# VHH binders against o75319, part 147

Target 1, 181 residues: o75319
Amino acid sequence: GNHIPERWKDYLPVGQRMPGTRFIAFKVPLQKSFEKKLAPEECFSPLDLFNKIREQNEELGLIIDLTYTQRYYKPEDLPETVPYLKIFTVGHQVPDDETIFKFKHAVNGFLKENKDNDKLIGVHCTHGLNRTGYLICRYLIDVEGVRPDDAIELFNRCRGHCLERQNYIEDLQNGPIRKNW
Short names: E, the ipSAE of ESMFold2; O, the ipSAE of OpenDDE; V2, 0.75 times the mean of E and O plus 0.25 times the DockQ between their complexes.

## First folded at step 10 (VHH)

Design H13 (framework vhh_etentamig_d1; at its last look DockQ between E and O 0.89; V2 from the best seeds 0.73)
Fold by ESMFold2, look of step 10:
Structure H13 (fold): chain B 181 residues (1-181), chain A 118 residues (1-118)
Amino acid sequence: as target 1 above (181 residues)
Amino acid sequence: EVQLLESGGGLVQPGGSLRLSCAASGFTFDDYAMSWVRQAPGKGPEWVSLISGYGESTYYADSVKGRFTISRDNSKNTLYLQMNSLRAEDTAVYYCARYDDSYGFDYRGQGTLVTVSS
């Protein structure tokens, strides 16, 4: 049931805004029922997420949840003014073209609707690292024309942790450019 | 205690069909994605299919696309695999597995044998 995700405590809760983009990455926030297994300083709830974003003088305009579960928190735990989008993304595998398309479509839609503000797209998977980093970098490479190594370095620096899964890294570095948006 | 109980395996001719069932208990079933994993004799496990907690998303291995259908009935805490157009290479023990987004497959059943021959 409410077991803490594997190695979740080892990751910084929220990264920094990636300069020149509208992205910020974070690990999955955990609803109150998980806090029984956490020290106070380890807690990271949906409320904590928004407090930490505000501490950076930023505002979320969309949350994209990449987890393949609804166990961690409910969308109702988020402010009603922040749209929430679930994109079911299988872990441990490079996301398929359909998933990549959905992500690009959501980002492009957000950018059109939010042209006149500076709100951020918050992206998370379980750890806010591998699936999150892959899809953000895939967007930057395919849509914004960023070099793979530059996208990866920007993500790693702003997340505060390096991408870990070699199959994701290799696909970003050596895989084809996808024009499915 | 998490419990996953598979059933529906058996001997079937090539081109035939089988429907596997998995009864789940000991956890909130719709909180978890569920999967079928198979293991042929002398081979490693193969991820066959995955379904999200409310059935909105499904995934299939290329080897079974178009032939197998995963489904679930949350009112009965039951996972299903409809297997059509069966081939000899589908012969394996089929396991029902719970998918945890961080741990991977954290629980599986004892499996049910599917034999496709002649």
Scores: ipSAE 0.564, ipTM 0.807, lowest interface PAE 1.8, mean pLDDT 92
Fold by OpenDDE, look of step 15:
Structure H13 (fold): chain B 181 residues (1-181), chain A 118 residues (1-118)
Amino acid sequence: as target 1 above (181 residues)
Amino acid sequence: EVQLLESGGGLVQPGGSLRLSCAASGFTFDDYAMSWVRQAPGKGPEWVSLISGYGESTYYADSVKGRFTISRDNSKNTLYLQMNSLRAEDTAVYYCARYDDSYGFDYRGQGTLVTVSS
């Protein structure tokens, strides 16, 4: 059935903009069909996402969906004005070079096309934490030259939750730089 | 109740081919990514391949890339694994497994034995 993702309720719905970046992380919003299984205060829909972003005086310019499922919500649930990009990313394992490249390419493309505004890149997986955090940190490390520990700390602080997967943390801290093109 | 039933295993010579099938029931098949996992005698389980709900994305372990092809027919609630150029090291019980994005592989079948031997 349409069950709530495991541990989904445990995470803050939306993080904060990462200072010095255009990134904001959030957990996956759930379409209306999930609401009957949630208390009102637990609900987090695509509409709620945009409302919460607005409450932060921010605006989304791109949503990158890293989940490996399509049952959570439909792109049609999003405003037409915000582009949606799906990058199928398997959980629990370090993303492969192709996935990393796709993410970097998408981010760079967005930044190139959005130099005249301050719109955010919204990134989410199921919980908006491990896969999301890894790829954002990977970008900051590989492309922006940020120290791994600084990137991780920044993400954790802004997301309101810490990266949990040791293999992701280890790869970020000690793994090789991935090719940017 | 979620049910996964594998078939198609058997004895094959090195260099041969097999096609495994998995019949799924008890859930909305196309809402879930599906996977093949194998376990060789005396070894731990090994992830082999994964396919998204509508087949938009596939992943393969390095050990099977270029030789195995995962596919699915959502109209039949069936997952497939085409195995070509089989090697002795491919000998294992092959399991069909459902992938949940929040949890991982939450259900698997009883498995089907694949033996590659001359």
Scores: ipSAE 0.818, ipTM 0.898, lowest interface PAE 0.6, mean pLDDT 95
ESMFold2 (binder alone), look of step 10: mean pLDDT 87; pTM 0.874
OpenDDE, look of step 10: ipSAE 0.792; ipTM 0.889
ESMFold2, look of step 15: ipSAE 0.536; ipTM 0.794
ESMFold2 (binder alone), look of step 15: mean pLDDT 87; pTM 0.875

Design H14 (framework vhh_etentamig_d1; at its last look DockQ between E and O 0.21; V2 from the best seeds 0.00; counts 0 for: pae E 7.0 > 2, placed apart)
Fold by ESMFold2, look of step 10:
Structure H14 (fold): chain B 181 residues (1-181), chain A 118 residues (1-118)
Amino acid sequence: as target 1 above (181 residues)
Amino acid sequence: EVQLLESGGGLVQPGGSLRLSCAASGFTFDDYSMSWVRQAPGKGPEWVSLISGYGDSTYYADSVKGRFTISRDNSKNTLYLQMNSLRAEDTAVYYCARYDDSYGFDYRGQGTLVTVSS
């Protein structure tokens, strides 16, 4: 089923653009079929996502979906002009090196293709927080040389919620720098 | 307590077939999507396939599309993986895994070894 993900209502739908980067994080949008279980003010559809991005005077150029299922929404619910990429992530565990590489590769490819515009990379998991924050911070640390605490602080402030999973935070702060190819 | 028990692994020649089973208990089986994940020696885990709680949606990694079929029997609390046209690259320990919307894959069984060798 179409049950509402646990704690999904507790998180802000969309964060703010992270200054100095092309990233914006959000929780998973839910297609219209979920609205039976939501108050009107709780709804956050794919259309609502794009409206909220436009309200910030921004434009999405890529969506990276860190969930595996198509239960929440289908890629067909998005404008065909916005590239969409799904990257498998395992819950509870720090993402493995292959997953981190795929994320880095996708971001680097986007930045190269979009060097002449200011479009954003939207990243989400279910709540747009732990897996999303980990991979964004991992990219900033490994590829752009940002200090771990600075990357975490920037993500937390712009998402509007702090990273919660201690194993992710500890890996970012004290774990190895990953390969950059 | 959630329990997942895989069986059906073994040694098989390239081009052969095996059918894996996973007996589930300790939770309402049809409320959850279920998955097969494999891990080859010396490598990280690789997702193989996923099936929705009622079995109406199935998904496959590109490496197994057309060769593997995931299915479930909710009356028996059992997940299956039919593996056809097996290749040496399919050699791995295969794990049955439960999917949770909030956590992704949250429980795995002990695994069953599949060896594909000439």
Scores: ipSAE 0.024, ipTM 0.379, lowest interface PAE 7.0, mean pLDDT 87
Fold by OpenDDE, look of step 10:
Structure H14 (fold): chain B 181 residues (1-181), chain A 118 residues (1-118)
Amino acid sequence: as target 1 above (181 residues)
Amino acid sequence: EVQLLESGGGLVQPGGSLRLSCAASGFTFDDYSMSWVRQAPGKGPEWVSLISGYGDSTYYADSVKGRFTISRDNSKNTLYLQMNSLRAEDTAVYYCARYDDSYGFDYRGQGTLVTVSS
């Protein structure tokens, strides 16, 4: 039942804050029931997530969960002080316009409400790479006017892993701007 | 052991309707998103629809939007696919699949054949 996601161990648990943004990407934390199948050094729980963020002298203000599953952890595993937003996002395909809009809306709402602090928007899918990277980059490109290659490079550098899916990269580089409102 | 058993397939005329069912066992059903995948003759498999564990989110392929409806009854460990306005191009073996967010799906049933023909 609680099998470890494929290739999950291959990715760094938490990236770095993306300079000039409020974004930080990480792989999905796994609830306690998964620990039985992991070596101690491989474990990455919701608690571990917050500890690692604190080690970077940062604070999470929002968690956006892009996975299309609920088996990894429960919202109740998170501190009550940090809002949790689920945006069910199908893997392996470019997110649709509705998903993109939901993400942008959530980010913009957060920024509007958190002008007085420097809390981070934590974004994750299963690996915290492809879906996560695409939506963050899509936001930077469409809303912040960042050049696609610059956005991708910034994300890759900060996440510590490069976007892998060519369809995501191609859409970011050559795809149309998506509606922002 | 994870088991998925599809039923409800058959021959139907264009414009007709069909309802597929999938009985699931061997795992905590509501912990997993479930999906329907189909494979037409000579074509690769394609995602038809997804539904989250608690049914609060659904996804549909563009080709079936507005015609197909995915649902689930967690009290019965059963997944459903209501197919309306069926077309010839909907002809395929339909598989019930447990969704895996990292891989796509990790288990699927034996499938049920849906044939849409005049």
Scores: ipSAE 0.644, ipTM 0.839, lowest interface PAE 0.8, mean pLDDT 95
ESMFold2 (binder alone), look of step 10: mean pLDDT 87; pTM 0.874

Design H15 (framework vhh_etentamig_d1; at its last look DockQ between E and O 0.88; V2 from the best seeds 0.69)
Fold by OpenDDE, look of step 10:
Structure H15 (fold): chain B 181 residues (1-181), chain A 118 residues (1-118)
Amino acid sequence: as target 1 above (181 residues)
Amino acid sequence: EVQLLESGGGLVQPGGSLRLSCAASGFTFDDYGMSWVRQAPGKGPEWVSLISGYGDSTYYADSVKGRFTISRDNSKNTLYLQMNSLRAEDTAVYYCARYDDSYGFDYRGQGTLVTVSS
């Protein structure tokens, strides 16, 4: 279906690169069929995503899609040169250890294979905020040793929106470190 | 209008099996994850299982892992729950629920009663 995701219009399309990291967060781009229900200035397609990234003088090296649906866009809508990874992640609840591990593994694999460049890891859920922010912050905390509050502040500032879900914030601040291997 | 209609509930003995079905209409079925949620008497609702639109991902509550299997037939707009090794504590009204990635669980059916008793 082509109904616009709830509250999707409320969020900035693309955040900024997180300094000191290879992460950039964005809301889900929508395939062309959704444009019928959007004003021109509201449209945000896969093509628009890449254009906006280029406007920041950046390049995507990987897209991690955390949504639990395939209706927003197809991998075929992306350039063949940019790998696409789907990690089905249920919203509103703290991701389980398996999901966290999959995310960490993907990020670490990318970094290992992309030491010779500065391409970005693009991460999105529907809004590119809560699930996205949690997993990025979880990585920074567990793998990079960043203080939870610093990770959250960095993400919020760069995304242009603050994490909203208290359970995510609480888990990041006070929850246990998750397995890294 | 979104409609979800559960069926297949009934009385079964401990250790028995049961297969629930949910007929969906009023929306593009494979665009949405689908779930089963149950509510036992005197208890709050419990999410049992979730399956993605094309069935590429499944989730199970710890309480049912290894015993329950969620599946779907998108050509029939139908969701299934195969329940094996049923226990008394599985007794509940089972609801079919649609999962919208942006909103969450936004619709559910009227439910079907599953009673596990000797």
Scores: ipSAE 0.724, ipTM 0.866, lowest interface PAE 0.7, mean pLDDT 95
Fold by ESMFold2, look of step 10:
Structure H15 (fold): chain B 181 residues (1-181), chain A 118 residues (1-118)
Amino acid sequence: as target 1 above (181 residues)
Amino acid sequence: EVQLLESGGGLVQPGGSLRLSCAASGFTFDDYGMSWVRQAPGKGPEWVSLISGYGDSTYYADSVKGRFTISRDNSKNTLYLQMNSLRAEDTAVYYCARYDDSYGFDYRGQGTLVTVSS
């Protein structure tokens, strides 16, 4: 059931917009049923997410949910209507090529449809760190031509936590070229 | 509390088929991904297949793609594995396992033995 995800309390709820990009990363918001197990200062609900984005003078135009479960919250728990996309991403392993393709396709579609505004793509997994950081960095490297170390540094600084999983870091730095767009 | 009970294993000839079932109880079944993991004699566990809570995402190990099909019936709290074109190397104990997005595989059943031989 409503068990708090592993080490979820250890992470900042929402990062900062990554300069020069349309990305912002955050940990998974938790629906009301989890709040009985949380101190008030530990709560991070779907409503809290939108309040924190607003405090940064930003607006979400898409949420990409990378978790491999639907138990944390439902799209109908979001306080505003915003496009929502679920990309089931298995944890602890480098995402496969199909997952990477789906992510790139979603980002490219968003950027085309939103070229005349400044809305952000919110990306989360459970902690908003390893799966999230990998896919954002993979996009920046493969599509935008960002150097691997620069992409990783930018993500780490803006998320407020460093990518932890060494196999992800190694794949970003030394892995093969994926799709040339 | 969490209980996973596998069934449907047995002896089958190469090229044959079996269907495994796993009855789940003690948790909200469709909140979790479910998996089949197998362990051949003298080998470590192998992740065979995974299915998401509503069944809209699946994963298969390369060794079983095209031969095995994972499915679930959330109204019956039951996970299935349809195994076709069985080979000797498919001989193993097959475990039903629950997949938690943050903790990984956190519960498994006692397993059901599948033996593929002439």
Scores: ipSAE 0.526, ipTM 0.786, lowest interface PAE 1.8, mean pLDDT 91
ESMFold2 (binder alone), look of step 10: mean pLDDT 87; pTM 0.871

Design H16 (framework vhh_etentamig_d1; at its last look DockQ between E and O 0.91; V2 from the best seeds 0.00; counts 0 for: pae E 2.4 > 2)
Fold by ESMFold2, look of step 10:
Structure H16 (fold): chain B 181 residues (1-181), chain A 118 residues (1-118)
Amino acid sequence: as target 1 above (181 residues)
Amino acid sequence: EVQLLESGGGLVQPGGSLRLSCAASGFTFDDYAMSWVRQAPGKGPEWVSLISGWGDSTYYADSVKGRFTISRDNSKNTLYLQMNSLRAEDTAVYYCARYDDSYGFDYRGQGTLVTVSS
């Protein structure tokens, strides 16, 4: 079977726009084949994602998918007007410099192409928390000069859940400044 | 029922080569990233390499970069590790492991022993 990701039910589907940024974080939406194992109130499909974003009076201009799998949904399940970018990010460890570079490059490209609109970058991993929070905070720290604790607080508040993995938190607070490009 | 069966280990001299294989069954193979993990005697497990479900992304530990190549054949449900320029420190039991994005390595095989010695 097509098992539900570990602890996926425990997380709010979609966070709030992070003020002063173009980011919004969410957990991975699951295609219909997963719904056999879910109560109706637990379902969160690609369609549900876009409905929830619209309910916040926001619009997605890019989805960055950080999962290291293709089993959760197909990019074809997303509206054709929203660019989709897969950045394979290994879980359970701090992302390597290549992954961090790819994320920064994607964000900078989006900001350049979308400077005249207010569309958001949607970022998700499996839970929309640890890998997602790490890379968003890494971007804010390295590129925008945000203090580590301020970036983490902003992410936690807007996601609705605190970053959980200590190795990510320690790297954000005490790790090296990452080289852009 | 997930099953992973490694093969291809053996005794090889330093500088030599081996190719490991892992036959997979009981799941949709190309839905999952696959990995090689090794464990030397008296040491903890070491993540050697990872390949995405479609084979379009790979990752290698620094200790093996440039010497090892991970690959997969999704038509045969088989994962491979080509090991070149082998060194004594590569001696270990090598496990084929399924990577689940939420659970980590959720299944592994029984392993195949690689011994690099004169």
Scores: ipSAE 0.448, ipTM 0.748, lowest interface PAE 2.4, mean pLDDT 91
Fold by OpenDDE, look of step 10:
Structure H16 (fold): chain B 181 residues (1-181), chain A 118 residues (1-118)
Amino acid sequence: as target 1 above (181 residues)
Amino acid sequence: EVQLLESGGGLVQPGGSLRLSCAASGFTFDDYAMSWVRQAPGKGPEWVSLISGWGDSTYYADSVKGRFTISRDNSKNTLYLQMNSLRAEDTAVYYCARYDDSYGFDYRGQGTLVTVSS
């Protein structure tokens, strides 16, 4: 059934734009069928996502979905004007090089095609924290040359929650740079 | 109630092939990624393979890449694992497991024993 993801309610629905970047992280929005299991104030739908982004005076230009499920919402629940990219990413483990590359490629492609605007890259997994934070930080470290601790701190501050998984943190801090091509 | 029932295990010689099946019930099958997990004697459980709800994404452990193929038939609520080029180290109880994106595998079957021996 459409059970609420574990601990989903514990996280802020939408973070803040990461200064100096086009990234914004959020937890997974849930389609209407989940509303029956939520209090009104707990609801966070695809529509709510876009409303919250607008409240920040921002606009989404791309959504990268890192979840390994399709039960949360459908691409059809999103405006047709916003590209949707699925990068299936297994939870709890450091993403493999292929996944990292796919993410980097998508981000770089977006930036190349969107030089004339300031639209955001919205990234989410289930909680919008660990997988999301790792890949964003990995990009900042490997592509933008940001210090690992600075990248992590920036993400944590903007998301409103800290990366929790030690293996992700350790890989970001001490792991090798991944290929950008 | 979520139910997962594995079948297809047995004794096979090294280099042989085996196809496992898992019948699922009690939930919307195509909403969930499904996985195979195995546990060898004296070892902890090991992820073998994972497949997305619609079958458009798969994951394999390094130890089985190129030899195992995970698939599913959503019309039959069935998960499959084709195992080729089997090795002695593949000997284990193989479990069908439902994968929850937030938690991990939350349900598994009773397992089916695969023994690879000459």
Scores: ipSAE 0.562, ipTM 0.797, lowest interface PAE 0.9, mean pLDDT 95
ESMFold2 (binder alone), look of step 10: mean pLDDT 86; pTM 0.863

Design H17 (framework vhh_etentamig_d1; at its last look DockQ between E and O 0.78; V2 from the best seeds 0.00; counts 0 for: pae E 2.4 > 2)
Fold by OpenDDE, look of step 10:
Structure H17 (fold): chain B 181 residues (1-181), chain A 118 residues (1-118)
Amino acid sequence: as target 1 above (181 residues)
Amino acid sequence: EVQLLESGGGLVQPGGSLRLSCAASGFTFDDYAMSWVRQAPGKGPEWVSLISGFGDSTYYADSVKGRFTISRDNSKNTLYLQMNSLRAEDTAVYYCARYDDSYGFDYRGQGTLVTVSS
């Protein structure tokens, strides 16, 4: 159906590029059919996403969709020039090692293939916060060697919202490093 | 109104197999991931399995990996759980539940009882 995701309106549509990284987080854009249930100023479509990214003088090079649904928008709603990757990620629980690895692999692959540009990796779940924040932070911690608190602070500041899930925060701060290869 | 109706539960011996079904109505079925949740006597609910709207992704609890298979037929608005190599500890009421990506499990059926016993 076309019901608006719970609490979706509570979050900023798009965060800021995370300094020192190629990451930008945003909430899920919604296809046109959802606009009937939104005020004009609340609308956030795939087109709006790209417009907002351009307003920041940035360009998306990859979109990683972490939602566990396909009702929000279709890959066909995106420009053909921007690759779309779906990593089905269950909410509320810490992602499993396979999911973490898939994310890391995708990011590393992108970086390897995009050394000659500064295009961004756009990551989103429904709200672009908890699942998104965890996986980005997990990457920074495990692959880039960033201190957990620094990674979390950086994400929170750039997203404009703080990670909410204590299990995610606890795992980032005190959990083991996950496999990188 | 969202409705979920489980069926297929019953008594089975250890090592046996059982196939559960869930008939869904009142919503666009393939827009939602669907799940099976079980609750054993004296225990809290346990997430068993999850399948995406089009079946592109599945998830299993460690306790059932390799033994259970979740599937769906969107043309029939039906969710399935094939349970093989059943164990005594699989005894529980099994619930069909709709998974909303933003909210979580927002609807579930009345459940069907699965009893694994010699």
Scores: ipSAE 0.652, ipTM 0.841, lowest interface PAE 0.8, mean pLDDT 95
Fold by ESMFold2, look of step 10:
Structure H17 (fold): chain B 181 residues (1-181), chain A 118 residues (1-118)
Amino acid sequence: as target 1 above (181 residues)
Amino acid sequence: EVQLLESGGGLVQPGGSLRLSCAASGFTFDDYAMSWVRQAPGKGPEWVSLISGFGDSTYYADSVKGRFTISRDNSKNTLYLQMNSLRAEDTAVYYCARYDDSYGFDYRGQGTLVTVSS
C-alpha cells in the first residue's frame, strides 16, 4: 500500500528557518502516486517543498531524510539536484548513538562545505516533528552548547508544532551526554 | 494484496539452529523495512529484529543480539531469520511483519512455531 502516512495531514508542511542555525524542518513530501488520495489543498509534493522554500527566500543545500522507508519519494523524484542523505532512524524510540553520530557528522560536513553561502539543511522524518526535532535539538545541545529547553523552544516555534513524544523530551532535558564522534 | 508466508519453524534442542523464511507478495518488497516479531505462549508480542529495504540497516532486540541474524533477498522477495544458539526462552510463534514508518507494523503473516526443548 500507498497509504497516506498516519496523521500526516495534521501537520504544517514546512516550518521556518531556525534563527541562528542552518536548519529548516518539514514533513515528508509525497510523490505523485499519493496524490490520488489527497484533496488538492492537502498535497505536499517534492515540487511543493521547493516552492515553499523559495517563497521564504531560502535555498536548500542538503536534505536529510530520517525515515525508515523508501516508499514516500526517491531522490531522483526531486525537482532539483540537491545533496540528499538518508539516515535510517527507527521511529517511536530515542535514536541510538550511531544514528546521532551520523546526523552530527552530516551537519558538520555540510557547514564546512557551505561556509561561504547561506543554504539550509532541510531535515524531515515522516511528520517533521519527533525524530527531526530530536536530532536537530541533539545537535544544538551537544555541538553548539545550546541549553536543552532553549533548543526545544526554538524548534517548536519554528516548526509550528511542539515535540510530542515524552521519551524524546526527557532524553534531551535529562539524558546522558552524547559523543560527537 | 499484501501476503506474508512464514516457514521453517519446528522442534529443536537447546543450542541448535533454525532458519526461518518469509515469502512476501502484493507490494514492492524493497520499498519496505521488514521485521520478525515473536509471541511466546501466554505473552504479548516482542519485536525481535528489523531490516531496511535494501538491507543496509539492521536492529536487534538485546535478547537475541549475537545469536540471530536478519537478512533479505530482494530478488526472491524473501525475508530470513537465522537463529543460532537457541534457548528455551526463544520458544514462540515467529511472525514476519512489514514495517510502516508512520504506523509501525501494518501487516503480518500467520506465523511459524519454534519450540526449543530437550
Scores: ipSAE 0.407, ipTM 0.717, lowest interface PAE 2.4, mean pLDDT 91
ESMFold2 (binder alone), look of step 10: mean pLDDT 87; pTM 0.874

